# Designs tried in a protein design chat: VH-VL binders against c7peq0. Part 21

Target 1, 252 residues: c7peq0
Amino acid sequence: MHNKIYNSFIDRKAKGIKSFAVLIDPDKVNPADIADLAAKCTAAKVDYIFLGGSLVITNHLDECVQQFKTLCDIPVVLFPGSPSQVSRYADALLYLSVISGRNPELLIGQHVLSAPAVKKSGLEVISTGYVLIDGGAPTTVSYISNTTPIPSDKDDIAMCTAMAGEMLGMKVVFMDAGSGARKPITESMISRVASQVSAPIIVGGGIRDAEKAYLNCKAGADIIVVGNAIEKETSLIKEMADAVHAAAPVLK

## First folded at step 4 (VH-VL; framework fv_olinvacimab)

Design s54
Fold by ESMFold2-Fast, scan of step 4:
Structure s54 (fold): chain C 252 residues (1-252), chain A 120 residues (1-120), chain B 107 residues (1-107)
Amino acid sequence: as target 1 above (252 residues)
Amino acid sequence: QMQLVQSGAEVKKPGASVKLSCKASGYTFTDYYMHWVRQAPGQRLEWMGRINPYGGDTYYNEKFKSRVTITVDKSASTAYMELSSLRSEDTAVYYCARGLEYSSSYFDYWGQGTLVTVSS
Amino acid sequence: NFMLTQPPSVSVSPGKTARITCRGDNIGDKSVHWYQQRPGQAPVLVMYYDSNRPSGIPERFSGSNSGNTATLTISGVEAGDEADYYCQVWDTSSDHVFGTGTKVTVL
């Protein structure tokens, strides 16, 4: 089924089940470490492996996807920084439109260029409204996207942006402070977005501890994505996954 | 040098409320979580709650949630903890403690503590 | 509710090794932090994320965490190491929870 991954997002959200995703940059991960990382993700019951990076210097994507698909049963979802980050071996593609910015290339232009290759890949395509939030420091995402992030304390701007994306037909909202962000997205902003949006909400960037992952879920996030903290300390995978899975549905 | 300077000792009657202050200096106040931890005489440390000074997001220990309020004054670089409906069991040393930069995993730096005595 | 249990006391001779345990169900899946508290003083962080030492803490301090037991190890113990030691984790059911504490005496 071509909507298998998206249906898992919707079904889990409907049941109040929170999901944990580990973000891996194929160009930064050492291939020799993938088997150990896959084993740790499996043991921790990680729900999704997100593969991608904002800047592609060397194309190792196909090899990395195939290694994870061989070594574990966790779904592999592409989180692409460019149209060239397409692998037919993945389970799904987050087809990102940067709706927080006004760069037409990132709203639709690059999508026009990539569409034939994406269709030919046979990948499940999940239209994603990508909302970049200021993480307090320049990130590869903010620099490469050439778009102004929403200020970290402007909850209503983020809410209205996510609502517009949903109304324009985007299946998922991705709130991202960016890889290596200094400031993670606040619980208040997540709560404001969740109060008006029915689509699954993915939250990532700057999440360094299990408490923050847990509280983001309680605020209304459906999927928590962690990359930088896990890259520095893989022991956090189990602790964060457990916290996310233990999270109750939205606050009162 | 980083410092957390807490307000002076308090003596309160049962049923009253107490509001303690913790003034931070030597670092960017809004970049670090601020926690409140208490210790009754001869007992273990007990976490009460914390605030993210940047966004104002609070998270409280369920045991204290109905009675504790943590706030900040960003311009004064000061955190406050108010505990209401005081009981004799609330007699303890109350510490403010700094978390990490946008993380609350552990307590990096501690104030000197404030003794609160609840007696008739 | 999640509980961290420590032995009430540990006695050690100068120059020997003290081991302070912190027991919790599946504590090896959590990040453990350790604090030293001298009488009348505020706690001081001595170990974080299982085995990392803060600046200023001697190399004699080391940590480990596996299964149901985390351990703070003080090798070449000195008189100044005499204090109460508390482990600490975060848990969804218990928030930030501290151990019962261990009084280390150097005899």
Scores: ipSAE 0.752, ipTM 0.884, lowest interface PAE 1.2, mean pLDDT 89

Design s55
Fold by ESMFold2-Fast, scan of step 4:
Structure s55 (fold): chain C 252 residues (1-252), chain A 120 residues (1-120), chain B 107 residues (1-107)
Amino acid sequence: as target 1 above (252 residues)
Amino acid sequence: QMQLVQSGAEVKKPGASVKLSCKASGYTFTDYYMHWVRQAPGQRLEWMGRINPYGGDTYYNEKFKSRVTITVDKSASTAYMELSSLRSEDTAVYYCARGLEYSSSYFDYWGQGTLVTVSS
Amino acid sequence: NFMLTQPPSVSVSPGKTARITCRGDNIGDKSVHWYQQRPGQAPVLVMYWDSDRPSGIPERFSGSNSGNTATLTISGVEAGDEADYYCQVWDTSSDHVFGTGTKVTVL
């Protein structure tokens, strides 16, 4: 319960084991397709199911979480667009602070308002330094966050931002180009961040093939999260999971 | 409209280096990965490496990694592949090929190929 | 080292169906792409992501991928389909791997 999911991040990173997460937007997924999707994730040995979206249009979160929890044993981690998007049935919550931007509401404001409900939910809370990188196209995340993303070629700005987040006590760093991004985060930027932080590094946005997922892991990402490509082609789940798992520098 | 135009045929001696060019037109050069694939006479296609023209990230086939260098000139929309320490078995047609937008999964447009002959 | 094996040749009569196989261990877990190469020409992408057709490729081209075998199927074969066909995947141990190639002859 307490720190179970975070401890899995830390333990896997310490062993050099790379993790693959499938990001599912509860508002976009057809409930009738969840059983097939859960079966594909199980067969592919997906490590985490991330549930969330930047824009909540309907209240399907609890139902979606419960379906995945019933149909498979893969941990369900909430990746909310706001701290108020909470389901007590999940295994953990990524408590996102958008440290790449200067919007005080996304740094701490919304967190203050949602903290009592989050605590009452009993969820494992994983403080997450969210670093939004320019993905070359408008995404729901970039639009809703109303913050300037870090330019995709400014490796040192991303590095310093992640370091500051870690020093401020963030348990994990999430580098995100945003769902639907055209430009995934470069291997050079991932490598620069990984060279200076010890926290688990989650990388997502714009990853469309197994080669990119693999090379991101080789650059220093610990967890690869894929959403948009999987929405379009669920057959990619197994191929990407295999690539991520094969990227481990130490494999038992 | 969309084209990849490669440099002309080369004849080299063993031990020399060759640098081939691939000029892209009709699309945004930095939005697509560029690959190099060769084919020895009568043989299958063999992938050599790729570059992300945005940022310059490279990835090479282990077989060629010590001898191959792929670079780009963004202002000229041109990719280059330099292969050093040439051997007779490097005689092949060398293709540049475009990957998917910000992806390296498959090769949707190919240059016409450049024949490189390595002989004494 | 990941290996993709194709039959060296397939002979088919005009108007009939040609099936070109690509064998690899658990290839059904990978995304398979197919290229057509006519003599003296550069390869042309004819199928990607197992079963998706590029713009300009006729509907008579279709693909499947399951278990250890991926298949490119050409129905209503025309003389212009005569070419070498190569399958291709990406693998962590071998990067981009091309098949051994299949020469399709239309007689």
Scores: ipSAE 0.679, ipTM 0.840, lowest interface PAE 1.6, mean pLDDT 89

Design s56
Fold by ESMFold2-Fast, scan of step 4:
Structure s56 (fold): chain C 252 residues (1-252), chain A 120 residues (1-120), chain B 107 residues (1-107)
Amino acid sequence: as target 1 above (252 residues)
Amino acid sequence: QMQLVQSGAEVKKPGASVKLSCKASGYTFTDYYMHWVRQAPGQRLEWMGRINPYGGDTYYNEKFKSRVTITVDKSASTAYMELSSLRSEDTAVYYCARGLEYSSSYFDYWGQGTLVTVSS
Amino acid sequence: NFMLTQPPSVSVSPGKTARITCRGDNIGDKSVHWYQQRPGQAPVLVMYYDSDRPSGIPERFSGSNSGNTATLTISGVEAGDEADYYCQVWDVSSDHVFGTGTKVTVL
């Protein structure tokens, strides 16, 4: 019954506090760089470390999770490319259902196959309605087969999809332009989704600067996830974290 | 190859509005944010606002928000900036400047500038 | 309101090194970009993300950013480097803010 990570999402959202997550792909990060990266995340007051990618093998994932758990106190949340990518050492798992698509394997099929292993891992499981938005790059859809992303300008389709996911019991909505996205999700689309759902909203993909991270929070995102930009410029971690945290209500 | 060509100089009376254009060529117009930055004579650069040409999302400097409107014509690859309720202190050279591909971090290419003079 | 302060002018002899500072509270936590503006011309990007050079900008241009001071360094200064230089950052309270500008004179 422990919902520690999910409860932190809900509690922070209720207080209007915005969260910043750094996405690390275990297969792309150099293990020698993890200590420096963990130190930068700690200094920047990063709220969550998201670990995952489309092609992650269990031994690399476990090692990466353990390194972050040893080097910093930031919660480690798995963002798997498939429901079977689990590490018992993490704090929670985002159990993604790709509700933007019509592939039954990504809606429930793979989950049925992974459920025994997930339960045995002892991980906190956070059911997540994953809404893939067209990021303008062919590689954006490489992690899912036979699913069509929602067009980047179809705000109402994204809104209705997120609402349906929430009504079907998804605890979190994840709006993702995908790995390698050229264009991030618009403030307009985030605002439309945020106006109709109460679940925490995670937004990621294509976010390359602090202005966009800030404006996404102002539009209604609760958690901002950045991966590719940080991989290229780790100095952005502090700047983006500060921007996200500044989007919270002014309290005195 | 990349060009940002701005409209010609304008002379306006206080209280009037001015609408400047910035025609882009040599790149995919909708993939790059477009910013407007002004510089009063002998003064520093001052950011006014930007637009994402793809979605039409705008973000304005609070100082100008009540008076500035930035729009685009995607078919003409042209960005516009309209500034209303002009004052003498709005006399400046106005630049359009291209952001990065879906990023506003910095301005990698600038138009030639348009002088707007506000006098009575 | 976030402020970036630059010295009004820097004089440097040809072949020597010019250092242009940009001061802001905890500017080392921000990404600093630099622009060169010659009289009657539009600004030109000469440095981005503290120390990255755009294509066409010579290796003589370098940058650093730490604590409360970012610096644009021009080594082996040439007559063509004479211009106004502006630093720029993004800040939640001030959006895209430019420095007060530094006139570099090569004599």
Scores: ipSAE 0.717, ipTM 0.866, lowest interface PAE 1.3, mean pLDDT 89

Design s57
Fold by ESMFold2-Fast, scan of step 4:
Structure s57 (fold): chain C 252 residues (1-252), chain A 120 residues (1-120), chain B 107 residues (1-107)
Amino acid sequence: as target 1 above (252 residues)
Amino acid sequence: QMQLVQSGAEVKKPGASVKLSCKASGYTFTDYYMHWVRQAPGQRLEWMGRINPYGGDTYYNEKFKSRVTITVDKSASTAYMELSSLRSEDTAVYYCARGLEYSSSYFDYWGQGTLVTVSS
Amino acid sequence: NFMLTQPPSVSVSPGKTARITCRGDNIGDKSVHWYQQRPGQAPVLVMYYDSDRPSGIPERFSGSNSGNTATLTISGVEAGDEADYYCQVWDRSSDHVFGTGTKVTVL
């Protein structure tokens, strides 16, 4: 079945269960460290491993996916910098349309070119409305693609963009400040988006502590994605996962 | 360079409100969380709440949530903490403390503190 | 509900090592930060993320955190280290919670 991962997103959201995802850049991670990282993610009860980055120059994706799939049972979801960055060994692909920008290549153009390869990969494809928010630092996507992010204090623009993406058929909304973000997305912006969309909401970029991960979930995020902070302090995996899982009391 | 300067000592009656200020200088005010922490005589440090000055997002300790309001004036680089319905046990030194750049993990710089005395 | 317990006092002779403990349930799963407070003064950060030192804090300050106990260790203690020390973590039930405090007295 091609909907296992997406079904897990909507099922968990319906139950009020919050999910924590660790973002791994295949170009940055040392293959020798993957076993330790997979063990830490398993011990912390991480819900998803997101693999990808805004630009993958050297192709280590297949190797990295296969290592995680061998070493742990956590689902591996591709978070590609380009629709062409696919590995058939992953569980799902977030098929990102950058709906916050006006670059037709990032809205649909690159997708047209990658669709035959994506189809052949057999991957579960999750249409994703990607909403890039200004994180106070240029991202690879914003710089090389000339995509303007939504200003960090324009809550209603982010809200309307996410609503439009949902109405156009996007299964998931991804609000991202970018991997190099200085400032994370505010709780007020997350709350505004969550008030108007039913799709699962993924929030990432600039999240450096458990309090912020927790408060983003309270604001309405369904999945919290952390990359840079964990690269610096691997011990944060357990602390952040615990905070995310505790964000909404769920009775048996 | 970097400095947090707090308002002067206050003496209040039970039931009154107090509003304290914390003026920041030497850094970009909106890039750092601002926390309020108090210490009653002979007691531990007690976190009250914090604000993200950029977005205005606040988060409060449940113990104070019904009585505390933290605000900022971005143009003046000043944070405020108002505590209402004062009781004698609110007598304490109140500190503002800077969090990290867009993070509230720990407090790297502290104001000098403001003594608030609540007595009849 | 989360509580961090520290011994009320620690006495140490100049040049010896002081160890200040901070006890909390599964505190090893949290990031612990430490503050020094001299009488009549505001606290000063002396250790963060268990074992990282802020610029300006001497190498004789070190930290550890495992299981139910975090420890701030001050080797080669000097008279100027006499102060109250507080540990601090974030917890969902208690937010930013500080320890009970330890008064370090240098002989």
Scores: ipSAE 0.638, ipTM 0.826, lowest interface PAE 1.7, mean pLDDT 89

Design s58
Fold by ESMFold2-Fast, scan of step 4:
Structure s58 (fold): chain C 252 residues (1-252), chain A 120 residues (1-120), chain B 107 residues (1-107)
Amino acid sequence: as target 1 above (252 residues)
Amino acid sequence: QMQLVQSGAEVKKPGASVKLSCKASGYTFTDYYMHWVRQAPGQRLEWMGRINPYGGDTYYNEKFKSRVTITVDKSASTAYMELSSLRSEDTAVYYCARGLEYSSSYFDYWGQGTLVTVSS
Amino acid sequence: NFMLTQPPSVSVSPGKTARITCRGDNIGDKSVHWYQQRPGQAPVLVMYYDSDRPSGIPERFSGSNSGNTATLTISGVEAGDEADYYCQVWDTYSDHVFGTGTKVTVL
């Protein structure tokens, strides 16, 4: 265990620097397109590459991680949908506890099973309080485990959940509407959570344009994660990265 | 089948307020952002602001922020734009325009426009 | 702050190609959308995300965007294409910005 990536989250948040992450699903990405994606991410100054997010059925994670590590210098962070999404070649693992739900397997059970393999991998482990918000479409988590998301208009429930996660020792709060979300998380909810937690806040799901990425940062998100929109329109990588980076405060 | 129908023309005196309506039909009202864009005679289009009808989140052009308020009535599938402290420079055609499903990138459908004339 | 400049007018003969430019600093890093407005009518989206065409818009409409210039190209121009055309982008500091507009006249 080391804290290089987590320290970058904390350091950037302390300086008011906003970060942009591109989420890539190893099962959906065409290997022939990885070089072009890596080049676009580098040119756009993407801060993190998040790998995972879906139920991995093809088991090409190691190859995908190694390709990105060879083709660019952007840190690769695993965003696992299951314990099988572990690769020793990545820079860090977001060790997700789904604190928005009441499924003990997603709170701690699967972690007990994966812990020996995670420790043996030598990966930096970042304990993450994962807060699933209703994005208007079922997610892999809700389908596989029958985990109920927080309603998209229940700002105080999201706030209290994130606070509890932080108090229980989670290093990062991840607010996610899900990779297939129709509805992104509202600025109101992000602001409510940000008002009560000091941990870095990652926000993802349903973000389709630079304006929303920017406004989420203004509301208090520290890291913006985009996957689905980038899969459909890779030209958005530069525009969204610029918007996120511009959201950093210039005033003291 | 998708349609945006705006309220009729208005004539106002300087210092008055005007509230325009935009009634949507043929789609799920709360799934699409609603924008307001104006155009003074012979001039460019000028974005005023938008609302997310689902949550009510608003975002305004800084130029208009002190005078403009955008609201929605979900049950009536209607968006409203109220502009206060009217001046002669506010004489323009005001359009409501639909964004994408939970996105503000561009405006795919427009209302017919409402002419607002500000004169003494 | 961010400005999009278009030529005031473009004249083109029927069947020829009209090119409408939209100039902005590093506009190639942004997504450009285009609207057509006929006299007395509301604008109509004719191009989005630089080069994607909405349903119902003819294939003779195409777009490009690189460096400081985005271009809407109308090949095989018809009388019905006569209209004002506006480009549009989103900018962090200026929000949604429309171009100065170009009047296309088919003669």
Scores: ipSAE 0.672, ipTM 0.843, lowest interface PAE 1.6, mean pLDDT 89

Design s59
Fold by ESMFold2-Fast, scan of step 4:
Structure s59 (fold): chain C 252 residues (1-252), chain A 120 residues (1-120), chain B 107 residues (1-107)
Amino acid sequence: as target 1 above (252 residues)
Amino acid sequence: QMQLVQSGAEVKKPGASVKLSCKASGYTFTDYYMHWVRQAPGQRLEWMGRINPYGGDTYYNEKFKSRVTITVDKSASTAYMELSSLRSEDTAVYYCARGLEYSSSYFDYWGQGTLVTVSS
Amino acid sequence: NFMLTQPPSVSVSPGKTARITCRGDNIGDKSVHWYQQRPGQAPVLVMYYDSDRPSGIPERFSGSNSGNTATLTISGVEAGDEADYYCQVWDTSYDHVFGTGTKVTVL
């Protein structure tokens, strides 16, 4: 079985080890900056590189994946804006079902169309229950998908949605306020979801400082994803990674 | 114009509690973290804790965690800090300070400060 | 005991450059912010994320951070720059930590 990346998620969660992921949009990153970014991620001990974006227009995904795979040993996980955003050179694909919405195309429709290509790619496929939370600004996902995000203060709706996704067989739960979110997901909502879900919980969107990344881990997040803040200030990579790693219990 | 207006000076006995207020105006109160920082006479600044006014999520300095409570009244755009079991060493100027929009990394605007004197 | 150590005082003549250091183990891995406090007044943010300047703060103020030392530099010092200066970082063990403070005297 080639569930290497998924097994790393569940093994680390079982040990209470927290993971930090850097989200990179191939359309926004300058190719000349990739080597420096890869070096910074390596020095900071970043656990995963998530590659993707809600609106990837240029055909540069393969090139970007191969550059990171050549320049560092950090696993590259695709975080696609659509199921067509696949590169056979990545380590895994988060196969997103937008379970917070009621658009059948994003629940299963687009997956049916992309499945033959995904299977042929040989990628490790990680079924992902994607729970979009209102981040105070329209996200590319909510605009393009025409889905309504869960209100940021409706902890029980997020909890029930994540539970349903887990019971339907999703391997991981991704709680996302959107990479350009104005407000991040609250510690109370993360805690509520974590209290009822055993699957690894990925939390992203609106996280701008190390304190929030740390407190999200304390609330029950297993993997913290940061993109927008790091695009503006790459020096935050080390600080946030250190905070996330420090949230793990000390093994005695 | 943006303002943080703090309550007036307090004189308390050891063992008492004090509750200070910080009224915000000129911006959307729920979009910015609110911190409390104190400074004893001639000493350095010391961070006490913060609140996210939107969700009510609080985070406290371990040194003060057992004695400090930070709350908000969203309708009044006012943050409160209550410090219990006062000691003479709690004599200080207490500042409320605004964080960033949904970020607490630094403090971009400060109230005028409230002097709390603990007599023994 | 994690501490951000600053020199207690720095004296500088008008028009010259003042350099205020903030020393901490591996402080270059952290984001450093700086505050100016004039006597009897609340602190004012003068530098954030090592080297970013807030709106309204003169170009004379600049910052750097590497290794074990962060530095706030004030070029062309004016009498109005006389104040106490504090560095600040966030840490998992100590939360928001302020430096010991530096009194800048212009004379």
Scores: ipSAE 0.672, ipTM 0.843, lowest interface PAE 1.6, mean pLDDT 88

Design s6
Fold by ESMFold2-Fast, scan of step 4:
Structure s6 (fold): chain C 252 residues (1-252), chain A 120 residues (1-120), chain B 107 residues (1-107)
Amino acid sequence: as target 1 above (252 residues)
Amino acid sequence: QMQLVQSGAEVKKPGASVKLSCKASGYTFTDYYMHWVRQAPGQRLEWMGRINPYGGDTYYNEKFKSRVTITVDKSASTAYMELSSLRSEDTAVYYCARGPEYSSSYFDYWGQGTLVTVSS
Amino acid sequence: NFMLTQPPSVSVSPGKTARITCRGDNIGDKSVHWYQQRPGQAPVLVMYYDSDRPSGIPERFSGSNSGNTATLTISGVEAGDEADYYCQVWDTSSDHVFGTGTKVTVL
């Protein structure tokens, strides 16, 4: 096993460097548009490309991963809707355990079923404590799995959940309001979680503007993930990346 | 349907504080950020700060950070802006302005403005 | 610190096209929004995210943003378009920044 991507998370966090990730759904992106999107991500100095979608209904994952790997040097990290969404061509896999819920299938059950394929893939596996926060819209996880998200104003519940995940050995905490969220996660909740965990904190869902991306970083997020807004307007990639990168302390 | 109604004009002495109100109606108050923007006579618009009414998160312009406090009363759907240690250069029209749903990127609805005059 | 510079005034004849520029370093990498302010009135949003038009704003209003210049274009100018116009962006060093303002006069 190698830890190249995880080590980049840790190294950047230690230096106060903030990272920007673009989330791309292989089922929604037109393959003909990938070259333009990869070029825009490169020009904007995007740090990670997260590939995944809640359902991944059609099998475009391998093709999409290979296209990005061919067209740019940005690391490709799988953000799967299920533990079985695996492509050996990616740089790493976020192995999500939905610790905000009480569904054993999402805590460990589905992971048991996917483990042989994940191991065979040779992918770097990053254990991820996935904390689903109520974004005001139904998510695939909450809808099809009957997993209740943490209320958006219950900062201490999110904090305690993230702490437990870290204590149980999760390498990364992912706070997600969900794809298509109306309400992004508040700065107060991010700050409360960041005050108690040392693991890199990924924040996503409902982020529509550069100010929110910036303020989430100031609150303690280490990696900002944007998907829906970028799908609507790719020109936001540069603006958001610049805002995230500007949240890092000035180097002397 | 949507309205932002601000409190009336104020006349203050240097060193005093002023607290302005902005009452919202016709939309779900907690789904929209509320900003405060001022305009001195003949000058450009100047952003002061904003609040997320849902969680109470505030973000202030560095220029005003030591003197400005923005708060909300969710039950009354009212936002407040208090500016302390007033100086003559604080004479301006003060506007409350709403951001789009769960975003601070631009200001889609504005209150009528409140004139604050600071003079000896 | 981030600066947005607008020409102080633009004069245009009725029915012609007015172009109001907003200049900023690499402003094309930012989202630009535009406000119209008539004397004694609060600002009104007339353009957002470079080229999106709010409900109720006529199609005569359009926007563009590239390189170091964003432009608000008003075609078929009417007397009622006479006002001050302000561009606005968000920047990490300056928060929400408004332009210096342009007075549009319809002669």
Scores: ipSAE 0.778, ipTM 0.896, lowest interface PAE 1.2, mean pLDDT 90

